# VH-VL binders against SWR1-complex protein 7 (SWC7), part 22

Target 1, 125 residues: SWR1-complex protein 7 (SWC7), of Kluyveromyces lactis (q6cpf9)
Amino acid sequence: MSTQNDSIALLLLQITLYHQQELAHADSSLSLDELLVEPIVDNTVVEKFTSHSMVQIYAPELAPLNIRSIKGLISDLFTNTNIQEPKNLITLANHYYSERLNYLQEEKIPELIQQMKDEYRKLAE
Below, E stands for the ipSAE of ESMFold2; O stands for the ipSAE of OpenDDE; V2 stands for 0.75 times the mean of E and O plus 0.25 times the DockQ between their complexes.

## First folded at step 13 (VH-VL; framework fv_enfortumab)

Design c11 (from a05 with heavy chain Y110W; at its last look DockQ between E and O 0.84; V2 from the best seeds 0.75)
Fold by ESMFold2, look of step 13:
Structure c11 (fold): chain C 125 residues (1-125), chain A 126 residues (1-126), chain B 107 residues (1-107)
Amino acid sequence: as target 1 above (125 residues)
Amino acid sequence: EVQLVESGGGLVQPGGSLRLSCAASGFTFSSYNMNWVRQAPGKGLEWVSYISSDSDYIYYADSVKGRFTISRDNAKNSLSLQMNSLRDEDTAVYYCARESTSVTGWLHEWYGMDVWGQGTTVTVSS
Amino acid sequence: DIQMTQSPSSVSASVGDRVTITCRASQGIRSWLAWYQQKPGKAPKFLIYKASSLQSGVPSRFSGSGSGTDFTLTISSLQPEDFATYYCQQAYRYPYTFGGGTKVEIK
């Protein structure tokens, strides 16, 4: 069991999605709708992801991954992400974005507010 | 304020080479996709080449593919076009142009070219 | 490649006239169309994007409409500074392509 990093997952999905758009924009034989469910993952996606500052700083263990491993991560996102609508790069990105917002709203902000209240109470004593 | 300035145009013989430069100022150059567009004397506009902000996506018009090379140096805020094997039909004013884009719902949208330089003239003649 | 057919190639008009320029794409391009104005010896100026959205600083007498394959640029009341050549451009696929231009001339 491992902890999911929603922001790193979102980054990989964004890089992969933009790549599909550029490919479809350049090649009329490619359908963006099809690529959203079965994306093309090549060295461009791998290099953009593994060299990204967020990966280098927050998930450095992912920086040496090769194309097969990155394809595996994307496959895991499709397989393991539990959402009700049909899975594609957009619906997966929406999910991880929402998970990050929920963390902020339900855990981080209340925690900071409580710390502020505790610090104020200590100063008033 | 926002400005693109082309340079490097001139007279060159058929089969020759020329390198165009475009200096950008007044905006974050590294955030924008860039294009070269040309206009032959008395003719309309013709797109020549595109390069994404990070240089990962590069495309050419069929008429120049294999002869022209687009590149950029984001540290120097510069765009370049290396032109080899020049032909009479390459005679034109060459513009560098900034792509206007937006991201809506994770999807990139291409709007056209919102900032243009004043152009540099390339003449290919014997 | 997506061909852009622009008409008319020229129009003679007087100040105050309403001018309409059309642009037709050889394939559907949704609303991914831009319009440019170009004066002699100058670079093109970005007027309209996404078929109907007016670029900042462009006078409200300019408007665009259309989707799919058929698009128009309208100048509701022609002004002296509007005498120029106008181009449409599709931004739907590489290679980007332009219409042949419409020269708006003084009558």
Scores: ipSAE 0.656, ipTM 0.843, lowest interface PAE 1.4, mean pLDDT 91
Fold by OpenDDE, look of step 13:
Structure c11 (fold): chain C 125 residues (1-125), chain A 126 residues (1-126), chain B 107 residues (1-107)
Amino acid sequence: as target 1 above (125 residues)
Amino acid sequence: EVQLVESGGGLVQPGGSLRLSCAASGFTFSSYNMNWVRQAPGKGLEWVSYISSDSDYIYYADSVKGRFTISRDNAKNSLSLQMNSLRDEDTAVYYCARESTSVTGWLHEWYGMDVWGQGTTVTVSS
Amino acid sequence: DIQMTQSPSSVSASVGDRVTITCRASQGIRSWLAWYQQKPGKAPKFLIYKASSLQSGVPSRFSGSGSGTDFTLTISSLQPEDFATYYCQQAYRYPYTFGGGTKVEIK
């Protein structure tokens, strides 16, 4: 629910999404459309996610997760995310990207601007 | 200038080994998937191997599976192809080629190979 | 594997001629088809992607068309620098596969 969690969720979705594309690209028996709704999560996804610098730095508690836990996280994203569109990896990614963008535009950037103003004020005194 | 430069080609006996290298410059190497493509003398192009930008995905042509190993060092902007158990039919010019991709609506699209090296010649002969 | 059948294997033409090269895939590849140009002793040059999209810097006399299984590369008015061998390649599935090539020669 936190902004940090949104970023991590987006990362997981991106990794999972790309994995589905690679699998569909390599295996003619797989349909990308189906995988977008019911993605395959294997050790490649787990290793890529848990070893990612963003996870290591900002969410180290997720680094030791196993395949079952990662499957659970992805499943939770499908079940707990509130969007109007039918849920798939793309629509979920759009949602979390939007959430992150809104946070940056509405909260983080204004906060930084205010901090800068305060610092300049102090220097002028 | 975007550039790929292959090296490591040469003459080798059947059953021998050779390691090819490809040096990349002028672009963010770590952001691109890479390929090896070969061309036997007077013949057409044959895809050999693929490696994703992060090395998580690797694929080989059936003709080289179990004998060739593709790898990359993103810190050194380098692509490699370790060739073992070489055969006469492996004789070819070997090219490294950058994958051209785009992202549309979160989906990656594979367009082909937009940058090629000059090639390095591998000759397998007794 | 997806087989790419390219035709003709060679064509003799003159400067100014319209040249057409065809490529057929053994199965549907949608628009995931690329065309390359290769001159003797040189590496292939990327010409067209997604069957009909012209790569930046490629002359407009080159065009691609087709979808599914049948594709065409057209050179509207052949120039001296266009004499070369052309290859199609499918990027729909691994393994990537190329056509056998078409050599465009001077008549």
Scores: ipSAE 0.776, ipTM 0.904, lowest interface PAE 0.6, mean pLDDT 95
ESMFold2 (binder alone), look of step 13: mean pLDDT 90; pTM 0.927

Design c12 (from a05 with heavy chain Y57W; at its last look DockQ between E and O 0.02; V2 from the best seeds 0.00; counts 0 for: pae O 5.9 > 2, placed apart)
Fold by ESMFold2, look of step 13:
Order: C-alpha cells, then sequence, then structure tokens
Structure c12 (fold): chain C 125 residues (1-125), chain A 126 residues (1-126), chain B 107 residues (1-107)
C-alpha cells in the first residue's frame, strides 16, 4: 500500500507538472519556475487524475474527489514530503520516483530473482 | 509507411466556410500532437493551429482565432480544421503536420514537426 | 509572440560552396529550434531539431548550431539537390513561429 501510495503521489505530480508546462508554453505571462512551486490546478488536472486507471484500481477512494480536495493533496505533498532540496514539482517527483526505484532494487527485484533461481533449481533436479 | 494526407481544399468566396481533413496512417495517431501550417502563394510558412494528443490543449494563431476550429478523432485517425469567415489572406496551401517530442527528466521537449502531408490548396476569391 | 528573423533572404552559390544561414529569435528559446528544407511544390522536410540534432536520413553535410537567440544552419559542401528554401522555426512557446525563409539558388 505504501508503494501504491508513492506511485499515486508520483502520478498526481506528473499530471500536475505536465499541466504547468503546457500552461507556461502557451502563455508568456506565466513562469514555469513559479508554477513548479505554486502550481495551477484546474478541472483538467482533476479529471485526468481521478479518472486514471491507477487511481480507479489502486486508490478508488480518491476517484470522487473534487478540485478543492485534489489541491489539498498537492498541498499535502509539499508540506509533508521530507526532502533537502527546495521543494517544487520536479524535486518532489524525483523523490517519489526514487522511493519506487529503491523498493524495486531492495525488495521486489531480489524477491523475483530468488523466485527465478528457485524455479531454475527445481528444473535442474 | 507513415503518412498524412490532407483533403477538403477548394475555391470559396470571402465569408465562406470550408472543412479540411487530414488522414493519418502508419503510426499511433493518438500518441501525437498535431498542427496545421499554411503557406500563401510565394510566401513563407505560417503556423495556424495546434491540438494535443488528448485534445486538452488547443491553440491558434491570432490571425485565425475565432474563425478556425481544430479537432481530432483518435478513433478514426483523423485531424480536422473547420474554417469559417474566410478572407482573401487565408488563401494558402494547408499542411497537417505531426509534432516530434521527447521527455527529458519530467519535462516534455518539443522538437518541431517531423511528418508533413502533401498539402491541400484553399483559394478564397470572389 | 517570438519573432524569428532569418537571413539572408537568398543566397546564390556554386556546387561545393559552404553555405551559412542564420536565424535570430526575439527572446531566448534555449535550444528549441528546428530547421526545414522545402523544394518548390513540396511539403517542408524536417532537417534539424533541438538546434543541432540531425534528423534521420538527412545528409551529414547539414549541421546546426546555436542556443538562446542566435542559430545557424550550415551546408558544408552544397550539392545540386540542396537548391531549396530553408526555414527555421521556434518550438519553445505557442504560437509557433517560422523565419521568413532563405532561398538557396545555384549561380
Amino acid sequence: as target 1 above (125 residues)
Amino acid sequence: EVQLVESGGGLVQPGGSLRLSCAASGFTFSSYNMNWVRQAPGKGLEWVSYISSDSDWIYYADSVKGRFTISRDNAKNSLSLQMNSLRDEDTAVYYCARESTSVTGWLHEYYGMDVWGQGTTVTVSS
Amino acid sequence: DIQMTQSPSSVSASVGDRVTITCRASQGIRSWLAWYQQKPGKAPKFLIYKASSLQSGVPSRFSGSGSGTDFTLTISSLQPEDFATYYCQQAYRYPYTFGGGTKVEIK
């Protein structure tokens, strides 16, 4: 569940980050550097997140959330994520990506490798 | 073979309307952002409109805002440009073009238009 | 809007010549610049992306350089098939904009 929560956090950050990039790409009055710290969240972000298959499958309690609640989730990511770098959408995304990678490297991949070794040893008997 | 084929060009009077179509084949159309670019006779290239792969982002050149509408149907692999209130200065060859992009870090990089159709000619004349 | 100023507007050159075309953006666009080749009656052909990266299938005599506001397309040894008009285009921000074009003609 913790790894699923990290993946859901990363998904929200990725959707939000791409949205900021498009806003800044289209509107010269918007600064991407500022948006990375204080993102604009509108119904496009909310709909993409809440309708995403990962949310529907792994975090269905988030699917009915409205824009104010999704803004709250993003604010919680900024407030509650412990990193040394200045917080923005990119450094937060790096954090949750690293947490997923650490899980794969330290837990899941070794588990899968051991299962494959055990299966191969049985075939060699 | 990756292809874009425009159609729907023709002769119209000022104030008239025309709908251009672009049929895509040989690639996953729903994964690509698309553009319309035009070229008046003897002139350079002018970007007209953009639509993202999911249709969430749509932009127009100031010269066509409020008169042209870009759309796409990902199920039919088609891009469209509805052109209303046509003017003499809209006379051009119209190209549909596929955007090339990549993701570096967490950011998309937009490289330009790597696949172009042959163009369809729109002539606005009385 | 980002204005793209391309120069020269035309070049008269001989086969084998080195041809240089410049493109200036009215504001910084980092490296988000593309170059296109267009022959009469045909659609533009994608040559260079990200200022200096050569598109697959483009001859190595073509090269691009620059970042920020000043960019250059170079043809190291002009060939007869390089007779065409060349356009730069910024892909940094909507609306996308093109330079005015440079027509390369054989002397």
Scores: ipSAE 0.338, ipTM 0.780, lowest interface PAE 3.6, mean pLDDT 91
Fold by OpenDDE, look of step 13:
Structure c12 (fold): chain C 125 residues (1-125), chain A 126 residues (1-126), chain B 107 residues (1-107)
Amino acid sequence: as target 1 above (125 residues)
Amino acid sequence: EVQLVESGGGLVQPGGSLRLSCAASGFTFSSYNMNWVRQAPGKGLEWVSYISSDSDWIYYADSVKGRFTISRDNAKNSLSLQMNSLRDEDTAVYYCARESTSVTGWLHEYYGMDVWGQGTTVTVSS
Amino acid sequence: DIQMTQSPSSVSASVGDRVTITCRASQGIRSWLAWYQQKPGKAPKFLIYKASSLQSGVPSRFSGSGSGTDFTLTISSLQPEDFATYYCQQAYRYPYTFGGGTKVEIK
């Protein structure tokens, strides 16, 4: 499902983004601005992502991916995501957050509400 | 000259143990991820185990999990495979193989296993 | 696990022939596919990476193509030294898995 993929993409971007902030904080020779565009993806990112409950439950096929495949996923997000802003970890994360939010507000929640109403209606008959 | 040399193979009884070694030379061993791959007589290639350059990541084939242990000593340019509880189906030529990688921007691309040793033969038999 | 299926298991060909070997993955592996050549009594030799990139030193008569689940190794004009067994290998996820191999034999 595309919406589930968006959630996983957002997770990956958030993990990667947070890691860049940690690296830049720990090493003054690193520029956060540069890392946002060309992030360092290492074992920490891979571990956090593949071990995350969202991945293990909703995208278990991603759990055994190697670091190269994870880097590939991130690269694909940079390449294939269509946004107006210059692409970096923040703008990409914001995009997928927005997509997720829109889906929840405009589709998922209304659908659930309708289902609930239908069920209550049936019970009342 | 880039080279990998396996050793430690031999004849062992079922249930026995054996330790394979792989000596690396001609390259910065500590910069490369390493694999063990085996080939049973007259059969195809089977991946056995992977260990990252810093040993933080280790993976095993299901067929050897719990019985085999991969390790490396970067200071000695050596890769090892401790094999316990050996079975007849473990009989094979065992290769150590280096993974090649290339840096493209901030990405590291996987090439493949570009350097292989000559292999060492392990025979499990009563 | 990702299963790699090679076809055919063996092929008889003559020098100068065009030889095509197919490898199929049980799931999408993008382009994380490598090809190896192995001669009897020797270790495998690395030929192609990322499905279509030729390793340095490998003759140009070798080529690879494909993405996703279907991949092809082609030898445009078979040479005497090309008689060997060829293997595909996925590196998309662990465990790494090889195809069953394709033996190219002399007709």
Scores: ipSAE 0.020, ipTM 0.672, lowest interface PAE 5.9, mean pLDDT 90
ESMFold2 (binder alone), look of step 13: mean pLDDT 91; pTM 0.930

Design c13 (from a05 with light chain Y94W; at its last look DockQ between E and O 0.88; V2 from the best seeds 0.00; counts 0 for: pae E 2.6 > 2)
Fold by OpenDDE, look of step 13:
Structure c13 (fold): chain C 125 residues (1-125), chain A 126 residues (1-126), chain B 107 residues (1-107)
Amino acid sequence: as target 1 above (125 residues)
Amino acid sequence: EVQLVESGGGLVQPGGSLRLSCAASGFTFSSYNMNWVRQAPGKGLEWVSYISSDSDYIYYADSVKGRFTISRDNAKNSLSLQMNSLRDEDTAVYYCARESTSVTGWLHEYYGMDVWGQGTTVTVSS
Amino acid sequence: DIQMTQSPSSVSASVGDRVTITCRASQGIRSWLAWYQQKPGKAPKFLIYKASSLQSGVPSRFSGSGSGTDFTLTISSLQPEDFATYYCQQAYRWPYTFGGGTKVEIK
């Protein structure tokens, strides 16, 4: 579970979440509340995820995944993510967003700041 | 200034075809879902078609399904409506309209259409 | 499809009058109702969203209320520039559907 994986997980959740909303908006027989817990994963989700620039650039190994594999990834997010709240697409998205935010604030930004300081030091020498 | 400008309207015979265009400016076009809405002479508003910002979601009114095709070019800030097999009842002013939305807790809220073009007139007549 | 029924179809009023327009949905749409104003020869103008929220720049004399199936647009004190046709629109389900419109005319 690397930080890169967190970003990809978040992307998948966002795509899936938005799709559930669209489905519920188009079909009165569907309940968004139910779909948030048990989402429908179809070719639209697969195509949108696998063709996304973020996946193409940072996780190209996921680009050839089929619908079964994507369903598996989503299922794994539901089963393997450790949160206190009841699990649904929103609470999962909140979790991975928080993880990404924490990484940026606690590790990535300080690292960049240090690199900048080092470069300026070298220039001053 | 946020602006939408329709073009492509005109006179066409029944069974004919016409392509409408909508040029967007003053906002990040690729971030917004877009609609076509029409208004027959002296009548009310009728929603025609919807296309999401990424074109992944498209919807049509039953009255135009199979005949009209909505599309967009985000690089050119352009929305299009290809109209085939035109009928007399398709005679109307056609508006392109930007969808107003917000995100609350990851969920998108659909408010309506906050920006409209001036409209372009389509007349289907023998 | 969700049918939207507006009433009245037309109303004659004077400047300063209180004007009320009703919109009824054929099924519950919660608060997903928008109102538009259209003047002759012009495109519609977005007024209200979520049944009661005023769009930025819309005068406070306009107000919206209601939820479920019954909605109301109110102009507390009609101004000369308010003579127009008003439309409600549900944004709860595809396809989007509009009311038949209400023309506010000068008495």
Scores: ipSAE 0.696, ipTM 0.878, lowest interface PAE 0.6, mean pLDDT 94
Fold by ESMFold2, look of step 13:
Structure c13 (fold): chain C 125 residues (1-125), chain A 126 residues (1-126), chain B 107 residues (1-107)
Amino acid sequence: as target 1 above (125 residues)
Amino acid sequence: EVQLVESGGGLVQPGGSLRLSCAASGFTFSSYNMNWVRQAPGKGLEWVSYISSDSDYIYYADSVKGRFTISRDNAKNSLSLQMNSLRDEDTAVYYCARESTSVTGWLHEYYGMDVWGQGTTVTVSS
Amino acid sequence: DIQMTQSPSSVSASVGDRVTITCRASQGIRSWLAWYQQKPGKAPKFLIYKASSLQSGVPSRFSGSGSGTDFTLTISSLQPEDFATYYCQQAYRWPYTFGGGTKVEIK
């Protein structure tokens, strides 16, 4: 799975999660615990996601998506993400954050360290 | 120094309008949610309105809905409150106030209002 | 709306006294409660957040406790500069609401 795809998934999850907090904060009939499992997705989520600079730059094909498509992306995250914890917006966000950290620790940082060692070798000789 | 300065208060007759402004300095205004809070003479504090840092979430007290409009201009570090159809009960000192927030475990926490201006006085009298 | 009821409305106390102010919410607000101090002619000052956490720079003689619906602000040893009105405020749901205030007067 693409490392940019993980960052875009995390963005969508963060936007969606924050929206649930605002909805529950404004409406006492809404339970945040329930919304974390079954989020309300409306045009606020869609507009925030599709207009975000990360989407515009790294996933521009997602910028024209409508509400039905964005609901589909969120449903896909719940259905297709393999985690051992019960699934909600928080545990899904933790997953994609951990995947990004793992990429940095296992692949990107070692690549940068080796690049620095190679540059040192060239300068020393 | 973190600072908020209100302006635009004055004397107005019932049914009139005023626009309040709040100038922010010493912090990244565009990162903070903002509130208006008022205090009638000799009375307690009353929350008036809230606007999120990106203006996507705006809420009003029932007593002012439909008459007051909160807005912000992040490029100018300013918060505004347009007050229309003013009534005697709107007489108060109006404060702008900065939200104190944190993110813990992906959840935003709202702690209250940590920075307040000194207020601007609105007097509505017939 | 969540109504916040403060008690007492006022208290007269001497320097060194322990002062206790209570605040009751009409609905459960967990620990999402703030306390403010306001001196005459001044804006409110943020004292306590999340019911019991002291804001930076607030003297340790101030403390908060409670959760759910019942909350307390305590000044363990009243000082002359503590003459003020104190307000609680729930930060649990919109609209934010304040208690009616408690005026602390130094004898």
Scores: ipSAE 0.446, ipTM 0.806, lowest interface PAE 2.6, mean pLDDT 91
ESMFold2 (binder alone), look of step 13: mean pLDDT 91; pTM 0.934

Design c14 (from a05 with light chain W32Y; at its last look DockQ between E and O 0.93; V2 from the best seeds 0.75)
Fold by ESMFold2, look of step 13:
Structure c14 (fold): chain C 125 residues (1-125), chain A 126 residues (1-126), chain B 107 residues (1-107)
Amino acid sequence: as target 1 above (125 residues)
Amino acid sequence: EVQLVESGGGLVQPGGSLRLSCAASGFTFSSYNMNWVRQAPGKGLEWVSYISSDSDYIYYADSVKGRFTISRDNAKNSLSLQMNSLRDEDTAVYYCARESTSVTGWLHEYYGMDVWGQGTTVTVSS
Amino acid sequence: DIQMTQSPSSVSASVGDRVTITCRASQGIRSYLAWYQQKPGKAPKFLIYKASSLQSGVPSRFSGSGSGTDFTLTISSLQPEDFATYYCQQAYRYPYTFGGGTKVEIK
């Protein structure tokens, strides 16, 4: 479903972003500003993503993907995500987080509130 | 109460080995990056090693690289430091320390170490 | 590696004095600087992070300032419990490094 796709995209972006920070923190020749727009994707990113419980449970078709395919997913996020800000790992993460919040506010929370109202009426009868 | 408790220190000959342990309680250990820091008698603090919450990022001070191995077991709330090929200069109190961080705007913030254990003493003497 | 130089190595002071400790990094570390207090036989206590932010429970008489390479810890009015050794630590890059310490003693 759409909310699963946004959550999986956000997961990949979060894993990739943290990896860039650690690489730059350990190696003074690497610039975080550059890595945010052209991230290094290696086996650490691939293993963390494909072994993550969200992927295993909600997107198991992604679990066997190799490094080239994971790089492709990240490239697709940069190419295909429509935002007006300059694209980097942070602005992309903001986008998918906002899409997830909008779903919760507009659809899921009202559904849960209605379920609670229905349960309250049922108990009051 | 948030606590870190080190153990496994002792007297050892040069070239010997020891394994230090650190037991964590009162917080979600698996969410925190961890460090070992040591202090030789009468001397200052020296950072020894770091391990990320998921063990995917591990770093060592040059003085211990190749001789010490940091590890963690998140199921047991335990941090370990395997120390091999010990030298006189490794004599110190060894502290287990929790990294203080936050995520701001998706970026990890590196703040330092907010929770420390009481230390365990390692003495390397012939 | 980033070397951290503290000054002075010791200071003798009286209760009520203003005490200033400096810490200089061998290269720019922006504001990624922590301060610790250590009393004899005890583990270090986290005082200040990000150069100027006080850790919860730290008295307001402690303050930190600086960015780049030059940093200062100030105790505005020294109290009996403040006699201790103070360390700075850069958190900018691995390997993390500490200053040599500043011992604050009774005059």
Scores: ipSAE 0.577, ipTM 0.830, lowest interface PAE 1.7, mean pLDDT 91
Fold by OpenDDE, look of step 13:
Structure c14 (fold): chain C 125 residues (1-125), chain A 126 residues (1-126), chain B 107 residues (1-107)
Amino acid sequence: as target 1 above (125 residues)
Amino acid sequence: EVQLVESGGGLVQPGGSLRLSCAASGFTFSSYNMNWVRQAPGKGLEWVSYISSDSDYIYYADSVKGRFTISRDNAKNSLSLQMNSLRDEDTAVYYCARESTSVTGWLHEYYGMDVWGQGTTVTVSS
Amino acid sequence: DIQMTQSPSSVSASVGDRVTITCRASQGIRSYLAWYQQKPGKAPKFLIYKASSLQSGVPSRFSGSGSGTDFTLTISSLQPEDFATYYCQQAYRYPYTFGGGTKVEIK
């Protein structure tokens, strides 16, 4: 999975996670603990995700997705993500956050540093 | 300085309408959930409505459902409360209040309301 | 809805006194309880959150305790500026609900 895909996955998890918190906060019949494992995905999640600037810019193919497709994406994250902890929205979010962090530290930042060095070298010539 | 300033209060007849505004300054308004809270003369505090930072989540007290509409314009740092079908029992000082929250381990915790405006008075009377 | 019962409704005290205000929730709200201070003609002031955490700038003579259903606000040594009405508020569920208030007045 590409770095951009990790970012998009994290975004989806964040949106979904916050949605569960709001629902649990508003409805006493809902348990946040249960929702973290089996989240409710409705039009609010879909609209918030598909309209997000990150999706529009970096994953425009996801912009037209409907509720069924978004449910599928979330389900895939639960099924296909390899983590040691029991899977829930929080542990999944931690995973993809870590993946993003590792990319920044090991690839993106060194790349930028090298570019800077190259530019300075050119200026010195 | 973090500040909220309400306006739009006044005298209105029963069945009338009024629109309250709240101007925010000194903080990133678009990052905060907002509330309206009212206080009838000589009475306690009553929560009226909640709106999330992105307006995706809105909640009302049962006493105002169907009559009041909360909205916000993040570009203008403004919160609004459209009040229709006003009743005598709606007479109160109306406060806009910023929600205080924190995030721990991805979870948002709700603390209450840390910033309040000075309030604007709404009087419903024949 | 979660009902918040605050007691007493009023208390007469003198400067230097220890003042205790109680708030009871109709159901468990964990620690999601806030306290406010309100002076006449002024907006409420945020004092305590999560039952026992003191808001920045609030004097240390204010303290909160409790969890579940029973909560307490304590002013260890009442100062002249502390005469006001105090409210508890649960932040556990929407709709938010406040206690009925406790007026701390001069004896």
Scores: ipSAE 0.812, ipTM 0.915, lowest interface PAE 0.6, mean pLDDT 95
ESMFold2 (binder alone), look of step 13: mean pLDDT 91; pTM 0.931

